# VH-VL binders against Rhythmically expressed gene 2 protein (Reg-2), part 8

Target 1, 260 residues: Rhythmically expressed gene 2 protein (Reg-2), of Drosophila melanogaster (Fruit fly) (q94915)
Amino acid sequence: MRSLSRFRLITFDVTNTLLQFRTTPGKQYGEIGALFGARCDNNELAKNFKANWYKMNRDYPNFGRDTNPQMEWQQWWRKLIAGTFAESGAAIPDEKLHNFSNHLIELYKTSICWQPCNGSVELLQQLRKELKPEKCKLGVIANFDPRLPTLLQNTKLDQYLDFAINSYEVQAEKPDPQIFQKAMEKSGLKNLKPEECLHIGDGPTTDYLAAKELGWHSALVHEKSYAYLVKKYGEDIDRDHVFPSLYDFHKKISDGAVVW

## First folded at step 18 (VH-VL; from v3 with light chain V29I Y92W)

Design w6
Fold by OpenDDE, look of step 21:
Structure w6 (fold): chain C 260 residues (1-260), chain A 123 residues (1-123), chain B 108 residues (1-108)
Amino acid sequence: as target 1 above (260 residues)
Amino acid sequence: QVTLKESGPTLVKPTQTLTLTCSFSGFSLDEYGVGIGWIRQPPGKALEWLAHIYWDDDKRYSPSLKSRLTISKDTSKNQVVLTMTNMDPVDTATYYCARVQTYTASGYFLDYWGQGTLVTVSS
Amino acid sequence: EIVLTQSPGTLSLSPGERATLSCTASQSISSRYLHWYQQKPGKAPKLLIYYARLRQSGVPSRFSGSGSGTDYTLTISSLQPEDFATYYCQQWGSSPFTFGQGTKLEIK
């Protein structure tokens, strides 16, 4: 992993980079819904979850943090959950909504709902083994709500990380440069330069291009082909820095096959 | 490939209603995060947003023109229709439809535009 | 409403020169809500930069965007003949989703 020795800061996205859902939100919601007497089709729940995700982000960006007036992030999720079930034909009664939504909110900060992505833990272990904290900081930059620290703790990923920042507390979402700047500050490293930073994520725009435009190095973890990505997002995506998984990234780095 | 095309009358009399249709291809209006917007540009002047409609049928209108505007979609036909009532010579402009797009679910922009259609309001 | 003020109104430069266009918002906005469009005479606008900094597919690397808060900048490192056009900034942070008045980049 000699090619990574040039970096003083390495940061990761979380969702679909370090961690992924064990089951789809539709299935998870369906299971919990059933416990509360709200039964509906899991496929409908999945569909409407995605729909409400887009609607909520459109109308109340950054989990409500960027809304005027500000919406609490718990309320944000409560509204999403309520909409998801209502649109699925299983509206949650108002008297049960708080308890029901709180149950889901709490559940999703645990390892019950999340699992490591392929190669994530092994990569972090190897990085921490080879890179001393005083020389290279490992961090997280995620569009996430305040549950992020607890999630990282519950999944035992926090042991490898020097810091974790979420967009809600920073009050800026990727690809805003502010959240990347905050990460540099949080690293505590003096005279840190953008070219000494590497960001790894699954978002072509929010992670890869965003970091690259700031002068960072960037790696994209994505299942789609390079041809697809270039067609959609442009030729600024370097084929040599696109990987199907962190496992593959780790392997290529170890083999000395990655040039920055 | 994404394409959009505006159609409708190019000449409207004062007080009449303008109806414009945006026909598009290369994408579907049932895709999450996608929408169609209308923008106009008077000759030699700047661009002005009028209205747009999202994939979930959520409609947004310019506050100053809201009372005169109606936007609707037909997903099956890949068409969006804009109506503007009580047209005045001041409304003479090139009218564009454009695709509303996002990569973050929160930040939206207009990534593809039709060629535009000049609408002249004159008696 | 958020007013976007572009400067200068007209910029006269020669091919090969560096162009710097400014867009100032009447209030602070997130960079993900600021976009740049290019419009040539008799043509529809074309998306150039989205999210303040990211180039649309097919846009040459000589185009770059920067800025935050109320101040944003579009830079063309070395002007090509095809770059002479009118440029508009736009915000999608709050309704109405306004455009700047435009900067006309003309050949000196």
Scores: ipSAE 0.937, ipTM 0.963, lowest interface PAE 0.5, mean pLDDT 96
Fold by OpenDDE, look of step 20:
Structure w6 (fold): chain C 260 residues (1-260), chain A 123 residues (1-123), chain B 108 residues (1-108)
Amino acid sequence: as target 1 above (260 residues)
Amino acid sequence: QVTLKESGPTLVKPTQTLTLTCSFSGFSLDEYGVGIGWIRQPPGKALEWLAHIYWDDDKRYSPSLKSRLTISKDTSKNQVVLTMTNMDPVDTATYYCARVQTYTASGYFLDYWGQGTLVTVSS
Amino acid sequence: EIVLTQSPGTLSLSPGERATLSCTASQSISSRYLHWYQQKPGKAPKLLIYYARLRQSGVPSRFSGSGSGTDYTLTISSLQPEDFATYYCQQWGSSPFTFGQGTKLEIK
């Protein structure tokens, strides 16, 4: 992993990079909904979850943080949940919505809803073994709500990380350079340069291009082919820095096959 | 390949209603996050956003022109229609339709544009 | 509304020179809401930069965007003949989603 020795800061995205859902939100919502008497088709829930995700992000960006007036992130999720079920034919009564939504909100803080992505734990473990905190900081940069620290703790990923930045608390959402700057600050490293930073994520724009444009090094973890990615997002994506998984990334790094 | 094309009258009399149609291909308006927007540009002047409609039928209008504008979509036909009432010579402009796109679900931009259609309002 | 003011109104440069275009917002906006468009005479605008810094697919590397808060910049490192056009910044942070008045980049 010699190629990583040049970095003083390595950061990761969370969703679909370090962690992924064990089941689709639709299925998870369906299971919990059933407990509360809201029975819906899981496929409908999945569809409507995604729809409401886009709606909510459109209307209330950054989990409500960027809304004027500001919306609390719990309320943001509550609204999303309410909309998802309502559109799925099982509106949750207002008197139950708070309790129901809180249950889901709390559930998604736990490892019940999340699992490590392929190779994530092994990579972090190896990085932490090889890279001392005084030399290289490991961190998270995620478009996420304030539950991020608890989630990282509950999934035992926090033991490998020096810090975690969520967009809600720093009031900047990727690809905004401010969130990356906040990460640099949070690292506590003096005279840290962008070229000494590596960001790894699954978002072609939010992670890879965002970091790269700032002068960071960047690795994209994505299931799509390089050809697809370049066609859609442009030739700024380096083939050598696209990996199907963190497992593959780890392997390539270990083999000395990655040039920065 | 994404393409958009504006169609409608190129000459409108004052006080009449303008109806423009945006026909598009290469994508569907049922895709999450996608929309169609209308932008106009008077000759030699800057661009002005008029309205747009999202995949979920959410409609947004310029506040100053809201009372005059109506936007609708027909997903099955890949068409979006804009109507503007009470046209005035000051409304003479090239009218563009464009695809509204996002990669973050929160930040939207116009990534593909039609060629535009010049609409002249004159008696 | 958020007013975007571009400067200069006209920029006269020669091929090979560096162009710097400014866009100033009347209030602070996130970079994810600021975009740049290129428009050539008689043609529709073309997306050039989205999210303030990211090049649209097919846009040459000589184009770059930067800035934060109220101040954003489009830079063309070495002007090519085809780069002479009008450039608009746009914000999609709040309605109305306004454009700047444009900077005309003309050949000296």
Scores: ipSAE 0.939, ipTM 0.964, lowest interface PAE 0.5, mean pLDDT 96
Fold by ESMFold2, look of step 21:
Structure w6 (fold): chain C 260 residues (1-260), chain A 123 residues (1-123), chain B 108 residues (1-108)
Amino acid sequence: as target 1 above (260 residues)
Amino acid sequence: QVTLKESGPTLVKPTQTLTLTCSFSGFSLDEYGVGIGWIRQPPGKALEWLAHIYWDDDKRYSPSLKSRLTISKDTSKNQVVLTMTNMDPVDTATYYCARVQTYTASGYFLDYWGQGTLVTVSS
Amino acid sequence: EIVLTQSPGTLSLSPGERATLSCTASQSISSRYLHWYQQKPGKAPKLLIYYARLRQSGVPSRFSGSGSGTDYTLTISSLQPEDFATYYCQQWGSSPFTFGQGTKLEIK
């Protein structure tokens, strides 16, 4: 992995980069809902999960941390879950809501709900073997709640990583520069320069452009074409640093086909 | 191609109600995170946010003008309507509609604007 | 509420020069709530920079944004004739969602 030798810090996003849901939230919520007596159509649950994701992020950003007064992240999720079911036609009874929500919250800490994205484990294994921690730190920067360390442990990715930053605990989220700066500090690397940092994620704005504007190098893992991405997100996206998956990224790096 | 256009009267008398329509194309108010905002600019002065409406029908109003403003949407027609009651000569301004956009679901901005329509309030 | 104060009020420069426009917020805001717009005479505003530092599609690379907390800057590295306009910063962090009073960039 000669093209990565210039980097002293490589960071990854989590959701849809290193890890993905085993099943959609619509299906998973539907299965658990049925067990607790709240039967809803899976497609309605999926639709309303996404709607409530937008509403909660608008009204209570960063899982409630960036709200004044601050909302606890568990309450944030409880509110999202309650809204998702109520809007889907089967409100969870008040006397069951706390336990139901806690069950989903705990389940989403585990490999029951999450699996590695295609190629993520293989890439991390090779990076850890070839770019040892004394030369290059590997980390996570995620817009995520405090379950992140437990999730990485339960999915066995923690063994490949030197640190993980979640936006809730550091009170900063991507694309804000502060979370990237905190990752550089957390790395412990002396005299670390932005051009020695690589960030890999699936968010065109939150990952790719955010890191690139800070002088980092960036790789975007995204299913859409370069032409689509440039039209929507602008001309700062480099065609040679967009990949369909981490599997494709890993192959291109191994073939020496990526230049920074 | 995203376009927005304001329509409504260009001259109103003091105390009358102003009704403005924003007609848009190239996007839908069914899209998560999207909305329409109204901004005005008195001649030679700075921009002032008035109100906006989100895709989920959540509505926000400038606190100083809230009692005078009503915003609504008709998603099937790609239109948003703003009404402002009890117009006064001080309300003479160019009125713009603009698309509310987000790439994070938490941070919002106005990425495309209409041409604006000058509304003059006088006898 | 959050007042955005822009300085200078007017900036007179020649083509080829570097322009630095300041926006100071009365309270700290997250960078993702701060945006910059350009307005030419008789025209609607146009988004330049969103989230304090990211360029809107089609905006030339000579435009850049920076800053955090209360202090934000728009920089134009080498002025072109079409860049002489009024520039507004805008915050979406708390209601009312305010604009600065503008900086007019004019030909010296």
Scores: ipSAE 0.898, ipTM 0.940, lowest interface PAE 0.6, mean pLDDT 93

Design w6
Fold by ESMFold2, look of step 18:
Structure w6 (fold): chain C 260 residues (1-260), chain A 123 residues (1-123), chain B 108 residues (1-108)
Amino acid sequence: as target 1 above (260 residues)
Amino acid sequence: QVTLKESGPTLVKPTQTLTLTCSFSGFSLDEYGVGIGWIRQPPGKALEWLAHIYWDDDKRYSPSLKSRLTISKDTSKNQVVLTMTNMDPVDTATYYCARVQTYTASGYFLDYWGQGTLVTVSS
Amino acid sequence: EIVLTQSPGTLSLSPGERATLSCTASQSISSRYLHWYQQKPGKAPKLLIYYARLRQSGVPSRFSGSGSGTDYTLTISSLQPEDFATYYCQQWGSSPFTFGQGTKLEIK
């Protein structure tokens, strides 16, 4: 792990970096919907979940935290869920909506809905073994609601991490610089320089470019090719810091094949 | 490749209704987070946002002009139409359409613009 | 309404010099709502910087953006002849979505 020895802070995104869904929201929503008498086609649910994700983020950013008046994050999810089913042809009955949404909210903070991404546990284990907390802090920076600590506990990733920042609680989201600055503060490290920080995530804009433009180092884990990524997001993406997975990242770091 | 082009009359008389069409290619208005906006620029002046329409048909209008503006889309034809009623000589400007884009679902910007069309309002 | 005030109104510099363009918002804005556009005479605006700091595809690395809250800056580290144009900042945080009045960057 010698190519990481320059870093005093290493942070990770969560979704599609450390953890991923076990099954699509369309399938999961469909199963729970049937339990509550709201049967919808799984493909329609998947489509409308994504549509409502965009609409809710546009109209009520940061799970409702960044709106005036502020919306509670549970209400934010209830609104997303209600819209997803209504647009899919089977609205949740009003008398069931609160319990239905609570069931989904609780389910999505557990390992029933989430699993580790390829190589994430192995990387974290080795980092914790070789980079002690006095030397290097390990954390997460996620655009996420307040369920994040419980999710990390339920998936057993919390044991490898010194802290976790969620955008809702700190009232700032990636790619804004404030959430990265909050992570530096939360680390408790004295005289921490941006070039001593590494951020690893799957978002070309929200993770990779955002951290890079703050003077951090960054690594992008993404299934798409470098050519696809440069065409869409521009040439500021460094070919040598794009990896298909954390497994691939880990192997290249272990082999000393990454230069910062 | 992404292209946008404005079309419509270049000369309009006071009180008439202006109808402009934005024809675009290289993307679909079915793409999540995408939209089309209309911006004008009076000769020698700054840019002014007028209206935009999102992929989900959500529509936003400049509050000061809302009573005069209507925006609509035809996704199958790759077109967006802006109508502005009761035109006045002060509305003389170059009118642009531009693509609304996001990489976060929460932050939006105008990444590609048409060449613009000058609309003159005079007797 | 969020007013964006750009300064200076006109900036006269020579090729090779560093340009610093200011955009001040009347109230705090999340950085992801602040963008910069370049407009050359007779041409449509072109996006340069989105989310305050990130370069649009094809924009040269001499362009950079910085700032947060109410104070934002566009910097051109070494001016090229093609960089002489008018620059606008724009906010997308609150309706009406406003542009600054522009900074004209001209050859000294």
Scores: ipSAE 0.893, ipTM 0.937, lowest interface PAE 0.6, mean pLDDT 93
Fold by OpenDDE, look of step 19:
Structure w6 (fold): chain C 260 residues (1-260), chain A 123 residues (1-123), chain B 108 residues (1-108)
Amino acid sequence: as target 1 above (260 residues)
Amino acid sequence: QVTLKESGPTLVKPTQTLTLTCSFSGFSLDEYGVGIGWIRQPPGKALEWLAHIYWDDDKRYSPSLKSRLTISKDTSKNQVVLTMTNMDPVDTATYYCARVQTYTASGYFLDYWGQGTLVTVSS
Amino acid sequence: EIVLTQSPGTLSLSPGERATLSCTASQSISSRYLHWYQQKPGKAPKLLIYYARLRQSGVPSRFSGSGSGTDYTLTISSLQPEDFATYYCQQWGSSPFTFGQGTKLEIK
């Protein structure tokens, strides 16, 4: 992994990079809904979850942080959950909504809902073995609500990370440069240069291009082909820095096949 | 390939209602996050956002023109219609429809535009 | 409403030169909400830069966007003949989703 020795800061996205859902939110919501007497079709829940995700992000960006007036992130999720179930034919009564939504909110802080992505843990372990914390910091940059630290702890990923930045607390979402700047600051590294930073994520725009435009090195973990990605997002995506998984990234890095 | 095309009358009399249709291809309004927007540009002047409609039928209007504007979509026909009432010579402009797009679910922009149609309001 | 002020109104340069276009917002906005469009005479606007910094597919690397808060910049490192056009910034932070008045880049 000699090719990574040049970096002083390596950061990761979380969702679909380090961690992924064990089951779809629709299925998970369905299971919990059943416990509370709200029975819905899991596929409908999944569909409506995605719909409400887009609606909520559109209307209340950054889990409500970027709205005026500001919406609390718990309320943001509560509204999303309420909408998801309502649109799925099982509206949650108002008197139960807080308890129900809180249950889901708390559940998603745990490892019950999350699992490591392919190769994520192994990569982090190897990085910590090879890279000394005083020389290279490992961190997270995620569009996430304040539950991120707890989630990282509950999934035992925090042991490999020096810091974790969530968009809600820093009041900036990727691809905003501010959140990356905050990560640099949080690293505590003196005289850190952008070219000494590597960001790894699954978002072609939010992670890869965002970091690259700041002068960072960037790796994209994505299931789509390079041809698809470059067609959609442009030629700024480097073929050599696109990987189907962190496992593959790790393998190529280990083989010395990645040039930065 | 994404394409958009505006259609409608190119000449409108004062006080009449303008109806423009945006026909598009290469994408669907069933796609999450996608929308269609209308922008106009008076000759030699800057661009002005009028209205847009999202995939979920959420509609947004320019506050100053809201009372005069109505936007609707027909997803099955890949069409969006904009109506503007009580037209005035000051409303003479090239009218564009454009696709509203996002890669973050929160930041939206207009990534593809129609060629525009010049609408002249004159007696 | 958020007013976007672009400067200069007109920029006269020669091919090969560096162009710097400014867009100033009346209030702070996230970079996710700031975009740049290019419009050539008699043509529809074309998305050039989205999210303040990211080039739209097909946009040459000589175009770059930067900035944060209230101040944003579009830079063309080495002007090509086809780059002479009017450039607009736009914000999607709040309704109405306003455009700047435009900067006309003309050949000297």
Scores: ipSAE 0.939, ipTM 0.964, lowest interface PAE 0.5, mean pLDDT 96
Fold by ESMFold2, look of step 20:
Structure w6 (fold): chain C 260 residues (1-260), chain A 123 residues (1-123), chain B 108 residues (1-108)
Amino acid sequence: as target 1 above (260 residues)
Amino acid sequence: QVTLKESGPTLVKPTQTLTLTCSFSGFSLDEYGVGIGWIRQPPGKALEWLAHIYWDDDKRYSPSLKSRLTISKDTSKNQVVLTMTNMDPVDTATYYCARVQTYTASGYFLDYWGQGTLVTVSS
Amino acid sequence: EIVLTQSPGTLSLSPGERATLSCTASQSISSRYLHWYQQKPGKAPKLLIYYARLRQSGVPSRFSGSGSGTDYTLTISSLQPEDFATYYCQQWGSSPFTFGQGTKLEIK
């Protein structure tokens, strides 16, 4: 992996980069809802999950951490879940809401709800084998609640990683520079320069552009084409650093086809 | 692709109610995270946010003007309407509508603006 | 309520020079709530920089944004004739969502 030898720090996003949902939230919420007597159409649940994701992030940023007063992240998810079902035609009874929500929260810590993205495990395995930890640190930077360490352990990705940063605990979200600065500090590397850092993620704004504008190198893993991405997000996206998956990224770095 | 246009009266008398319509194309208020905002600018002065409405019908008003403002949307017509009551000569300004956009669901900005319409309040 | 104070009020420079425009918030805000707009006489504002430092599509690379907390900066590395305009910073962190008073960048 010689094309990566210049980097002393390599960080990854989690959702839709290292890990993805096994099934849509609409399907997963639908199955659990049926067990608790709250039957809704899976497509309506999927739409309203996304709607409530936007509402909660607008009104209670960073899983409630950036709210005054602060909201507990479990309450944040409980509110999202309640709204998702109510808007889908079957509100969860108040006496059941706490237990129902806790059941979903606990499931989403596990490999029942999450699986590795294409190529993520093979890439991490080879990086750990070929980039010695004393020279190159591997980490996670995620807009995520405090379940992140447990999720990484339950999906067995923690063994390849030197650290993981979640936005809730550090009170900073991507694309804000502070969370990237915190990752550099957490690495413990002396005299670390931005140009010695690589960030890999699926977010054109939150991962790719955010890291690039700080002087890091970045790779965008995204299912959409370069043409679509530059049209929406602008010309600062480099054609040579957009990949359809981590599998394709891994193949190209192994072939020496990536230049930084 | 994305266009916005303000329409309504250009001259109103003091105490009258102003009704402005923002007609837009190239996007829908069905899109999650999208909205329409109204901003005004008195001649030679700075920009002032008035109100905005999100795709989910959530509405925000400038606190100093809230008692005078009403915003509503008609998603099927791609229109947003602003009503401002009890107009006064100090309300003379160019009124803009603009698209509210987000890439994070938490951070919002105004990425495309209409040309603006000058509204003069005079007896 | 967050007040944004821009300085200088007017900046007179020649083409080819570097422009530095400041925006100071009355209280700390997350950088993803701070944005920059350009407005030419008789025209609507145009978004330049969102989230303090990210360029909007079609904005030339000579424009850059930086800063965090209370202090934010817009930099134009080598002024072109079309860059002479008024620049506004804007915050979307707390209602009322306010604009700065503007910096007029004019030809010397």
Scores: ipSAE 0.898, ipTM 0.940, lowest interface PAE 0.6, mean pLDDT 93

